# VHH binders against E3 ubiquitin-protein ligase UPL5 (UPL5), part 23

Target 1, 342 residues: E3 ubiquitin-protein ligase UPL5 (UPL5), of Arabidopsis thaliana (Mouse-ear cress) (q9su29r532to873)
Amino acid sequence: SPEALHGGLFMEFKNEEATGPGVLREWFYLVCQEIFNPKNTLFLRSADDFRRFSPNPASKVDPLHPDFFEFTGRVIALALMHKVQVGVLFDRVFFLQLAGLKISLEDIKDTDRIMYNSCKQILEMDPEFFDSNAGLGLTFVLETEELGKRDTIELCPDGKLKAVNSKNRKQYVDLLIERRFATPILEQVKQFSRGFTDMLSHSVPPRSFFKRLYLEDLDGMLRGGENPISIDDWKAHTEYNGFKETDRQIDWFWKILKKMTEEEQRSILFFWTSNKFVPVEGFRGLSSKLYIYRLYEANDRLPLSHTCFYRLCIPRYPTITLMEQRLRLIAQDHVSSSFGKW
Short names: E, the ipSAE of ESMFold2; O, the ipSAE of OpenDDE; V2, 0.75 times the mean of E and O plus 0.25 times the DockQ between their complexes.

## First folded at step 5 (VHH)

Design w1 (from u12 with S50D; framework vhh_brivekimig_d4; at its last look DockQ between E and O 0.08; V2 from the best seeds 0.00; counts 0 for: pae E 15.8 > 2, placed apart)
Fold by OpenDDE, look of step 5:
Structure w1 (fold): chain B 342 residues (1-342), chain A 123 residues (1-123)
Amino acid sequence: as target 1 above (342 residues)
Amino acid sequence: EVQLVESGGGVVQPGGSLRLSCAASGFTFSDYAMSWVRQAPGKGPEWVSDIYGSGGDTLYADSVKGRFTISRDNSKNTLYLQMNSLRPEDTALYYCARETVYDESGYLTFDYSSQGTLVTVSS
């Protein structure tokens, strides 16, 4: 029940003994990765920014698509409630729809340049010229062509009979933008909002929540900081147990991380904490400091982690080469984490 | 030599409070995470709480969460456990422990005192 979800989620992976906050974070990430996978066609990447997602209007072909969007709404709400950065960015239009805000011409500038330019020309054309040319023959209709099929959609009642002129051209453009960008995903937005609301207190409608945010705020909440991971900040927020800060293994560790790609660094962070992304505030924004513990195993074994405690356990590797090899292996293939074993 | 000496245990009624202390010596106290572990009669050791060197990060077992508070004073090399709303099931010998390394099985190992302090919660 939604009420039960408000009290927190207990996640357990099949064939794993670990439970707790670390597992929950991992679950959010994995679920979102699947939901927003382009292969699943539930969401599309935005044309203006490939990092951003919008509902796929074609998702309606799947009879279960309403349930998927509702579920997505719930997951995103829960992620926000638990302050988990899942690494998803929403398209501006999608965000505006969630907030119940009108889509402006400027909002589509990078999404559809052709339509933007056309609409801009309509609005900026000399009124007398525009009217003397019968409003360029425009009526309150949207002409669509999908897969070779042309369709005419009325933007208002009897739109086919309503000519565009210098006085109503603003309204025409507004309706055109709404029909082109908002209407096709209206159902998905509704379903998402319903799911989202289920996770919120009954007193706060989803629109109210999103209206209080700028898109950048939401970005920060869902993905965290846009800046590259700071190794210095990472190091500054890491403590050691069983190692001294001056130990060669610790020095090697940070040197290796510094040489890694951003993706590899994120993989290590995920392995370590079940966080793929860092908060906007940096590592100080995490619920805890990070910890490196000495693992008393063979010196050639892989590190292990206790993500619930932000603990990374590392053997006392004899060489930097071996450490690098093992860390890179972890970065390529995420291994199951342990939780609270003592 | 690492030395840990617990104090503050005693008999208390259900709903009562106790404050345990642990005096540490023989190592740089601030460099180590510290834990409280308890062992009830007939049961195995149970982890209770830990606090890291800086004192800012604390963790609690679910059984004591909201009732117990771990803290430390690095200037005094002392670890504390404030226990409120005590229950009969909290009856145990409480040990102060220094966290050390994870063993081959992935379990955290501790340096404990051999003494502990007894906490008895009874009507």
Scores: ipSAE 0.173, ipTM 0.604, lowest interface PAE 1.5, mean pLDDT 87
Fold by ESMFold2, look of step 5:
Structure w1 (fold): chain B 342 residues (1-342), chain A 123 residues (1-123)
Amino acid sequence: as target 1 above (342 residues)
Amino acid sequence: EVQLVESGGGVVQPGGSLRLSCAASGFTFSDYAMSWVRQAPGKGPEWVSDIYGSGGDTLYADSVKGRFTISRDNSKNTLYLQMNSLRPEDTALYYCARETVYDESGYLTFDYSSQGTLVTVSS
């Protein structure tokens, strides 16, 4: 229930002495990485876009799966309310289901390219040629495999006996798409929507929320923009404590970041702030400015961060070479870190 | 045993001033950055300000910049927060906290805090 969820979340943050926004973002990120981990069988990556997730129809073998999808809906609603980017993209088909919209052939293009191409071929084949070949032997059935068991599903009454021809092939494709992509996840979509609604029921119903969006809008809300990181924008939104902006260490720092790859830059950003992506409007879209603090420990120490307050702590490194080596170690660790493996 | 004991809270009218103190013992005070953190009734903790061990390097949350001044006296092992131009939204339980040098994941955290002193800003 919403009260139990709010109580649990409050208890978690109340028990962390002097916590802040970075701890909250880390919690959402960690929870979402576990929920959307394909090894947990709740969600699958889309076959032709591995960045995107959809409910796993096979998740129904776990009797607790309705509760897990309801919980997931709550987590996503909370992430949207707190404007936390959790690094999750939804498959177009799943998004359309949440919006209560019909799935067209063009909508599955990036979800299942083989099915898309096959259906497109069926619809575009010359009608006389198609009919002369007995509709390629097709009937109104869908062949499926669920947990290693193959099944045949009739798309309409007596579908096994209904031959596909040039006059009914559009109906066949429409039913095939619905039965393949919409029907198998209907319960998961229902439970997700229920959990989502529970968190937002006093403001916006879930179908209305998703109908007002394009998929790209939701992508921005949950992942952030795909634009390369602007180092100049980053620098412009950074303040210093224990350094002057004219110090050679500060000049070295930004020069080193400019030489890093995009992936390395994202790893540094994540270490610093727990955000992997910059908002579409740039660093001004983050909840706070960023800070570089001087660490008064030994002048060769690894960087530290206080992500709750967007603080990166570095010693006054004696050489640019040492600074670069230390920053590349942090970037390398976070590219490979177990935190990102959830 | 590390101990942080705060004082100076109370009731004040909007626009008023208060000075909080935090007496530290059980550790080398000058080696540690120190923070003030506040928690409004029914809300989570909010970082307010910090100051490095030397006393010259300070940072403030945007909500308190220009109104609050953090300072420390390392000879007295005491941390201060001068709060001016107080507003009703500053009403909270105020803690002082010691920053750790790093945690096991490479992130800075707080490892000790005081019990808190209540600041109430009301007419």
Scores: ipSAE 0.000, ipTM 0.242, lowest interface PAE 15.8, mean pLDDT 76
ESMFold2 (binder alone), look of step 5: mean pLDDT 80; pTM 0.784

Design w2 (from u12 with V5L V11L S50G L59Y P88A L93V S113R S114G; framework vhh_etentamig_d1; at its last look DockQ between E and O 0.44; V2 from the best seeds 0.00; counts 0 for: pae E 4.5 > 2)
Fold by ESMFold2, look of step 5:
Structure w2 (fold): chain B 342 residues (1-342), chain A 123 residues (1-123)
Amino acid sequence: as target 1 above (342 residues)
Amino acid sequence: EVQLLESGGGLVQPGGSLRLSCAASGFTFSDYAMSWVRQAPGKGPEWVSGIYGSGGDTYYADSVKGRFTISRDNSKNTLYLQMNSLRAEDTAVYYCARETVYDESGYLTFDYRGQGTLVTVSS
């Protein structure tokens, strides 16, 4: 199973002395940031849901793009197997193609609202009005523009000669949707599926896996929950080394965390674990408990973390004021890394 | 006086199994995370596995994942390492070590370890 970064760069975090799944979790996070970075031209954000990604049709100009998408499929399969939330959402069209399902008009509502509304009007227009206006001058063609060049693509044989009317407008819309949204990414979907299959049990093929899910299920698996963080649940799933639960520093820590905004709390969680979101079932859904370790002989130092082991390392701060200042510093440093900026 | 006493090492064929034990005394055992560390002949120490004081969470080096199982019995102050599917490369002296704090450089420190128990994997 390939775990290397595409593009020739291997990233390793040197602060971990023990081997474990935390190095793998940080690798997934960094790799996905690069893969889904729009500047790398592999994926684009959906026009009407900026949180969601789909393959970039233009990625085919890179002769290595099949390898990139195959690698991405492996990364996503491994993330799902290890229950690592990588913070990305897939566009509905991309998801449906992975599942081997046909794309309907309702499926593009959040992918391209303008196209959705236009097609809906075509289908819902009074048949007599539509036909008396020559089907608005429509024929079975798709107009495209790639790199400044405008092309006309026939949706069916002799599509330029086939007028749209009230009897065939559903066929027109179906073909338009397929040619505009599905066909351009077919190769990327194929290569992603191949890589995905490499990592899964042979008894769960890619189409069967995705077909058993609703998109919202996959969202939960890849992004994680967006429910408010329960500080009491967090505390109940935290243990200590070098501190006792009754130490005043531990009491101060939880008081400070309760006062923080939800975004600041997520930043602390990310610093601690490399996860910005808690599973739907709460902290019990994480693969291990969280730990606070004492940082020896540095009473005013910033916290450290070893995210592969869910360890937050803090000194024995002399005052609650100093602890709060240090915790807010690391929370502010990570606020801009929320999933809304992928 | 903290003491850690390893036992259970020996000669084993490749593919075989051994169970190591570490008897702990002189401290509240359940308050501390514990580790196994090994040192092969002519090589430096290699961390193998660790377990938190509660006994609930365990963690492993990639080289032993799926083959070794760490456990503890806090009522008997004893740490265990079940080693299965042993390979020649597992030949080493195995040490029981107590985790303590992170130092100023961000490294986890071990303040006590035992004398070790030798595991030899040879046909």
Scores: ipSAE 0.154, ipTM 0.646, lowest interface PAE 4.5, mean pLDDT 79
Fold by OpenDDE, look of step 5:
Order: C-alpha cells, then sequence, then structure tokens
Structure w2 (fold): chain B 342 residues (1-342), chain A 123 residues (1-123)
C-alpha cells in the first residue's frame, strides 16, 4: 500500500544477504534503467537530447501501459524522496505537462524543429500577405500520418471549416502545439501523476510539486550534476582506514581513476556506493564521506565494497598494473557488493 | 601502548537509558574509525555501532538503530554510546574497539578493544 511505502522501503536481492540503503539505491537505478530502456518502448528519447525521455504515445498498444506509467510515477517519487539520483532526465514537454503548464512554441523548438519553424513562419508572416494568400490554405486541423495512414484531426469544433487568418493564427498555432505534443501523452501523464501522488505524504498534487520547479531543478534532483565527475572533489571527500593517504596504493588508485573514462569512473562509483551519479553539490552532497579500507593481505583479490557505508575495500596490490587491471575489471563487470558483514 | 577503557555500564530497567564512554590513549584517536561491539552471555560478539575518525559518519546495527547514538570527542580522545529505550536483549558486555581492516571473509576486524563494561537490563 502507498501508506506502507511511506514508512520506508526495504529491498532484498536474490542470492544476496544484503539489505539497507545501498541495496535500495541500486534497486532504483536498475529499475529506472529497465523502465526507460528504449527497448521497452514505454518512453522515447528526445531527438535533441538522448538523455531526456518522454512518454511514448504508442505505448497504449500494451494493455498494461497504464500500470507501468503509474509504477514509474511511484518509483520516481520514491527516488526523489530518498534523494537518489537515478540518472533520468525528462523532456521539457513532458515536464511542462506534469506541471500542468501550457506548451509554448518556444518549448518545442528543440523537440521538433520543422514544426517550430513552420509555426514561426505562420506567426511572423506579414498579415496582409498571409491573408491575401488565403492563410496558406490552412484550416484548424492537424494532419497526421501514422504507419502510412493519414488522418485529419480537428483542432476545434468544425475546424475543417475554419480558415486560418492573421487574426486567429496564434490560436491555430496554440491548438496545433497542444494537439501534437500534449494530447497524445495525456493518459500517460495522468497515470504517472497518479503514481507520483500516491507516494506523497500530504496528498500534494503532482502539479503543485512540478510547478515549483524549473526543469533544471528537476534535472539536478534526478540526474545530479551535469559536469564530469571531479576526481579532486572525489578525493577530497574520501577517507582512509588501513591505508595512509601517502601509501603508494592510494596514489595509484587515484591515478588510475583519473585515467579512466567517465563511464568507468561512474561504474567504480556505483560499485563503491550504489550511486551512479553525483549530486549537484558534488561529493559533499552525498549522505556520507567515502572510505577506502584495506582488504586483508591477499594481494591479488578483487576489491569489494560495502555500499551501505560507502566503503571500498582494496588489497595492498604490489603493482599499479595489477591494481589497474582489477579496478578495470570491476568497472566492466559489476560485482555484487557486500553489505554490513561484521 | 594503545589503550581503550570503557565505562558507564550498570544495571538499568527496561526502557531506561545509559551512556557509555571509552577513553582512548596511545594513538591518534581522530585517525581511526571506532566501534562498539557487545557480547551477551552464551552468544558471540555482535557489532553495535561505528563512527569514523572525523566523527561525521555513524553506523548502526539494525537491532539498535533509532535507540542508540554513537558519538566521539576527538579533543578528549573519547568515544560515547548513548543507549536509550534499553531492552533485556541489550544485556551484554560492551567493548570499545578500534577498526582496522576487512578480512578475507569480508568482515570488519578490530586490532584493539577494551576490557569492556557490563550493561544489564532487568526489571
Amino acid sequence: as target 1 above (342 residues)
Amino acid sequence: EVQLLESGGGLVQPGGSLRLSCAASGFTFSDYAMSWVRQAPGKGPEWVSGIYGSGGDTYYADSVKGRFTISRDNSKNTLYLQMNSLRAEDTAVYYCARETVYDESGYLTFDYRGQGTLVTVSS
């Protein structure tokens, strides 16, 4: 029940004895990865920014799609409540719809440049010229082509009979934008909002929540910082146990990390903390500092982590080469983290 | 020589509170993570709570979460454990322990611990 979820979420993975906040963070990430996987066709990537998602209008073909969107709303709400950056960005249009805001022509500039330019031309054309040319023959209809089938949708009652002119062209464009971008995903937005609201303790309408945010704010909440991970900031927020800061292994560690790709760095961070992304504030925004612990005297074993405590356990590797090999291995293959064995 | 000396244990009724202290000496206290572990009669040692050297990060076993609070004063080289809402099952000898490394099995190990202080929760 929604009420039960308010009291806290406990997650367990099969074949793992791990419970706690680390497990929860991992769960959020994995679930979101699955939900927003393009292969699942629930969401589409924005054309202008592949990191941004919007509901797929075609998702209606799946009879379970309402449940999926409701579930997604719940998951996103819970992630926000737990301050977990899941790495998902919403499309501007989707965000505006969640906020209950009108979509303007400028809002679709990057989403559909062709339509944007067309609408802009309609609005900016000389009124006399526009009217003398019978409003370019436009009427209050939207012509759609889906799967080779052409359809005409009236934008208003008797829209087929209503000519566009210099006086009503603004209204025409507004209705066109609404019908093209808002209407097709209205149901998905409703379902998402319902799920989202279910997780809010005070029955705050989701619109109210989103209306209080700029898109950038939401981005920061869901994705964290847009900047590359700062190794210096990472290092500044890491403490050591069993190692001295001046130990060669520690020096090697950070050198290796600095040489890694951003993706590899994120994989290491995830392995270490179950966070894939860093808050907007940087590493200081995390719930705790990060810790590197020494892992017994075996020098050839892989690192292990206690994600609930942000602890990375590293052997005293004899060479930087071996350390690099092992770290890159964990960056490629997510090895299960250990939780709280004492 | 590294020394850890626990104090503050005693008899308390269920629902009562106690505050344990551990005086540390012989090492740079602030550089080490510290933990409380307890051992009940007939049972093995159980980790209770931990705090890192900087004092900002605290950890708790599920059995004591919300009831116990670990803290430290690095200026006094002292570790504390505030125990509230004590239960009969909390009866044990409580040890202050210095964290060291994780062993081959992935368990946290301690290189030093005190003599312990007895906490008895009984009506």
Scores: ipSAE 0.356, ipTM 0.760, lowest interface PAE 1.1, mean pLDDT 88
ESMFold2 (binder alone), look of step 5: mean pLDDT 80; pTM 0.806

## First folded at step 7 (VHH; framework vhh_etentamig_d1)

Design w3 (from w2 with G53P; at its last look DockQ between E and O 0.37; V2 from the best seeds 0.00; counts 0 for: pae E 7.1 > 2)
Fold by ESMFold2, look of step 7:
Structure w3 (fold): chain B 342 residues (1-342), chain A 123 residues (1-123)
Amino acid sequence: as target 1 above (342 residues)
Amino acid sequence: EVQLLESGGGLVQPGGSLRLSCAASGFTFSDYAMSWVRQAPGKGPEWVSGIYPSGGDTYYADSVKGRFTISRDNSKNTLYLQMNSLRAEDTAVYYCARETVYDESGYLTFDYRGQGTLVTVSS
């Protein structure tokens, strides 16, 4: 029968999308929210850039921490391969360690401003003044404080005996930065890199991948912008099937979205596409244009979506009030709606 | 009175190429997503490829991805399917189909199709 034949076609098409990008994007968001959850203490936010994460040196107390960091490396590599923005920014020091690059004084400016300023002063002080002042009494040590107890770590062999002077102050600063920022996370970086490499095509080492990027490039790949969503840009990248752009329902739809809060707008975007944030370059950076499809013969039903095709399916609602009510319901309950079929 | 008229089918050897055309009339062609659907002898219909109204985005069944290219010329009201690296399994009647809407069960519907054009891939 024709209905049986058409049903088979539609079922195959629908099942193909069950494992598509929408399912993977939801999985990535959920997994990353758990990895970077403060309760898990695998990552810390940077003190002078709260938006950025670095491995927590104290994560070593968990005997499974190497496995967690390796897993995180796998997740991040997969997110990059699938072009999923998981909403994560990495600290510059962590990024440089992944790239196998040297950490300079300028690289810690936003990680620890106090140490940056102190080291900058040491390096810029007049050499003769610095030497005549006994190098400010500095030796090649790093003083740390743990539970009120002060401890001294030698930066090199016999560091307590090695005075800092104008000839060696660059070496002192370099060792200080390495011991303070790089050494504590070496194991976590190593395990992350192993997991990341495991997912690469062509066996590209993580250092080669990250060396080709500025940090801002990685920011765009993983987080995107947190700028308010441009409804005009959204509309400009949306096409229609079963509606004309000039239909009153289309005018209502965009007016309602413009009235919504940013959180509600992000919920609608997520319901529609499985993307909560817009790429840095705007809606043109998504893998496809967005589409509004008519839901045939419906009257007051809730919207549906097929996130793998960026399709939002709505009926020809008879009033703007009904459309608004249905869209706000979706914004409230977006996590459990159409996505649950996949 | 929607009309869809396919052409360009024929007999080809494995590895050969064909280009199918579909002339559309009786509706505003540029307002509709379009698909190619095929039906092999003794089998049910199989969706092959689709293209959005603007022609900017295309999508393909896994079985034809990389070998087939769908396109449209909205100024000529014509849908095309370029088929390369043809295989015996591609033997079917190929239909031009108009996508309309999703039904309430979440299936994409096709409300019109043409008479079809036969593609035979045989040594």
Scores: ipSAE 0.018, ipTM 0.566, lowest interface PAE 7.1, mean pLDDT 78
Fold by OpenDDE, look of step 7:
Structure w3 (fold): chain B 342 residues (1-342), chain A 123 residues (1-123)
Amino acid sequence: as target 1 above (342 residues)
Amino acid sequence: EVQLLESGGGLVQPGGSLRLSCAASGFTFSDYAMSWVRQAPGKGPEWVSGIYPSGGDTYYADSVKGRFTISRDNSKNTLYLQMNSLRAEDTAVYYCARETVYDESGYLTFDYRGQGTLVTVSS
């Protein structure tokens, strides 16, 4: 129940002994990855930005889709409450809908260039010319093709009989945009909002929450900073136990990280902390410093982590080559981390 | 010589509070993470709480989370454990321990531990 969720979340993975905040963070990330997986068809990638997601209008074919969106709303709300960057970005139109804001022509400029240009031409055309040409034969209807079926949707009552002219063309464009971009996901937005609200205090409507934010603010909350991970900042917020900062293994470690791709770095961070992304403010925004511990074991063993404590345990590798191999293996294979061992 | 000396243990009623102290000597206290571990009669050792050298970051076992608070004063070379809302199951000898490395099994090891202080929670 929503009420139970306010009391805190306890997560466990099957066949794992680990519990705690690290597990929770990982859960948020994994669940969101699944929810927003294009293969699941709940969400679509935005046309203008591949990283961003919008509800799939076609998701209505699944009778359970309302529950899925409600669940998604809850998950996202909880992630925000726990300050977990899940790495998901919302489409602008979706964001605007959540905020209860009207979608403007400019908002769809990059989403549908053809429609944008068409609408812009309609609005900017000389009024006399427009009217003399019978409003280009336009009426208050939208022609749609859904699931292979062509349909004509009236934008207003008796829209088929209402001609577009220089006086009502703004209204026409507004209604067109609304019907094309807002109406198709209206139900999903409502369900999402419902779920989202369930996790918030009853005193704060979801719309109010999103209205207080810019899209960039939400981006920062969900994905963190857009800047590359700063290795220097990372290092500055890392302490050592069982190693000295001057040890060759520590030097190797940071050198290896610097050579890694951003994706590899993020994988290491995730392995280490169950955070895939860094807060907007950098590593200082994390709940604690990071720690590298010495692992007393065979010198060729893989590192292990205690994500709940932001601890990475590293053997005293004899060579930088071996260390690099092992770290890259972690980055590639997403080796399971330890969450609850001490 | 490294020395850890626990104090503050005693008899308390359920729901009561107790504050433990550990005086450290013989090493640079501020360079080491410290932990409290406890051992109840007939049971194995249980990790309770830990604190990093800087004193800003703390960590707890689930069994004591929200009830116990670990802290340290590096200027006094002293480790503390504030125990609130004590339960019968909290009865144990409490040890102050200096953290070292993780062993081959992935468990935290301690190289020094005090003699312990007995905490008894009973009505």
Scores: ipSAE 0.465, ipTM 0.803, lowest interface PAE 0.8, mean pLDDT 89
ESMFold2 (binder alone), look of step 7: mean pLDDT 81; pTM 0.816

Design w4 (from w2 with G50D; at its last look DockQ between E and O 0.24; V2 from the best seeds 0.00; counts 0 for: pae E 16.3 > 2)
Fold by ESMFold2, look of step 7:
Structure w4 (fold): chain B 342 residues (1-342), chain A 123 residues (1-123)
Amino acid sequence: as target 1 above (342 residues)
Amino acid sequence: EVQLLESGGGLVQPGGSLRLSCAASGFTFSDYAMSWVRQAPGKGPEWVSDIYGSGGDTYYADSVKGRFTISRDNSKNTLYLQMNSLRAEDTAVYYCARETVYDESGYLTFDYRGQGTLVTVSS
């Protein structure tokens, strides 16, 4: 049950020293990274918006794929219930299917730009010209590839014998869109929806939940803001323990962060807080102020963090060069990234 | 030199209450998160509760949630633990500990602790 899973997560993280909500948040993020990892073939990135994911139709070759999609639905529902931003964006087509809404041509514009443009041209071509060119030779079929083989799928009974013309081209486009984008993931959507519903205390159908939202609302709930991180806002929401705001180390710290790439900055934020993304409200939307604590044990040690309390701990580094080297190790080192996600 | 001195332990019957104190010196108390850690006879240390330097953010182990209250008075450099509804399993030496940060593996560690104060819950 949802309460048992939640309690089990906290028990797993209480084994030696203090554990809190930051460790739970990191667990959700890491699990979602693995689920949506392209290596695992469960989800694909959208061709014309690589930030967004949709179910991989080919995942059906794995006999366990229904369980994985059901699990994914549970994880997403639980993340939404706990207001954990896991950095996931769904493709518009996938979102609309979860909402139980019909997929229109305009809905695939950012999912498959080439298909969108082709279908739009078919619908907008002069009817007389279209018909005099035999409907561009189109019939009611969809050609697909599976493991390097091309397959022909009839969009209706005897579709390969049915020519497209100016009177039926709308029907052709509607069937093409349904068969290309909706039908191939229908089972995955069903299993995701089952897992999602199972986590809700009132068994609310996903259609009811998702129909109340625009896609941008869901984006905010699952990923957080897309804007570049404001270092000034970050600094304004940071307090210090063992340092004064005017200490040279504090000046060095913010100067180094300003020089970092956006990805490096997000890695530091994640190491510090278990949040890779800043809320749309900025740092004021986080659950707590951020803290820089002085580490008194050694002046050259790597940074450490207590993500449950938004604490980044650094020694009084003797030089800006050493501080920068240590911070870049945390931001770019796979071991340091894993350590910072703990 | 950092010093932490616990007091307030003693013998109490089940269902009773005790208030532990920890006097801190040798550092800027308000700048540090502080913890209570206990060690029952024959067992390893168990984290009980902690409190941030501001005093507004408190956390508790599930075993004591709702019964124990951590607090601090930064003007007196003193950490407190109010223990209510005490049970036999609460019998332990209670230590006041200053939090450092997560160690290299990411676990929270403590750089200083006091001598401890014994709490015995027995009928």
Scores: ipSAE 0.000, ipTM 0.128, lowest interface PAE 16.3, mean pLDDT 77
Fold by OpenDDE, look of step 7:
Structure w4 (fold): chain B 342 residues (1-342), chain A 123 residues (1-123)
Amino acid sequence: as target 1 above (342 residues)
Amino acid sequence: EVQLLESGGGLVQPGGSLRLSCAASGFTFSDYAMSWVRQAPGKGPEWVSDIYGSGGDTYYADSVKGRFTISRDNSKNTLYLQMNSLRAEDTAVYYCARETVYDESGYLTFDYRGQGTLVTVSS
């Protein structure tokens, strides 16, 4: 129940002994990865930005789609409440709808360039010319093609009989945009909002939450900073136990990280902390400092982590080459981390 | 020589409070994370809480979370454990221990531990 969720979340993975905040963070990330997986067809990638997601209008085919969107709303709300960057970005139109804001022509500029240009031409055309040409034969209808079937949707009552002219063309464009971009995902937005609201205090409507934000603010909350991970900042927020800062292994460690791709770095961070992304403010925005511990076992073993404590345990590797191999292996294979083990 | 000396243990009634101290010497105290561990009669050692060198990050076992507070004063080389809402099951010898490395199983190990101080919670 929503009420139960407010009392705190406790997550356990099957066949794992680990519990705690690290597990929760990982859960958020994994669940969101699954929800927003294009294969699941709940969400679509935005046309203008491949990283961003919008509800799939076709998701209605699944009778459970309302529940999925409600669930998604809950998950996203909880992630925000726990300040977990899940790495998901919302489409601008989707965001605007969540905020209860009207979609403008400019908002769809990059989403549908053809429609944008067409609408812009309609609006900017000389009024006399437009009217003399019978409004280009336009009426208050939208022609759609879904699954090979062409359909005509009235934008207003008796829209088929209402001609577009220089006086009502703005209204026409507004209705067209709304019907094309807002209406198809209206139900999903409502369901998402419902789920989202369930996690908020009854005093704050979900629309109000989103209305108070810019899209960039939400981006920062869900994905963190857009800047590359700063190794220096990372290092500055890391402490050592069993190693000295001046030890060769520590020097090697940071050198290796510096050479890694951003994706590899994030994988290491995830392995280490169950955070895939860094807050907008940097590593200082994390719940705690990071810690590197010496692992007392064979010097060729893989590192292990205690994500609940932000502890990375590393053997005293004899060579930088070996360390690099092992760290890259972790980055690639997403080796399971330990949660809360002492 | 590294030395850890616990103090502050005693008899307390259920619901009572007690504050333990651990005086550390013989090493740079601030460079090490420190733990409290306890051992009840007839039971194995149980990790209670730890605090990192900087003193900013603390962690607790679920059994004591919300009741115990670990802290440290690096200027005095002293580790503390404030125990509130004590229960009978909290009865144990409490040790302060210096954290070092993780073992092969991924468990935290200690290279030094004090002699312990007895905490008895009884009506």
Scores: ipSAE 0.020, ipTM 0.412, lowest interface PAE 5.3, mean pLDDT 87
ESMFold2 (binder alone), look of step 7: mean pLDDT 80; pTM 0.800

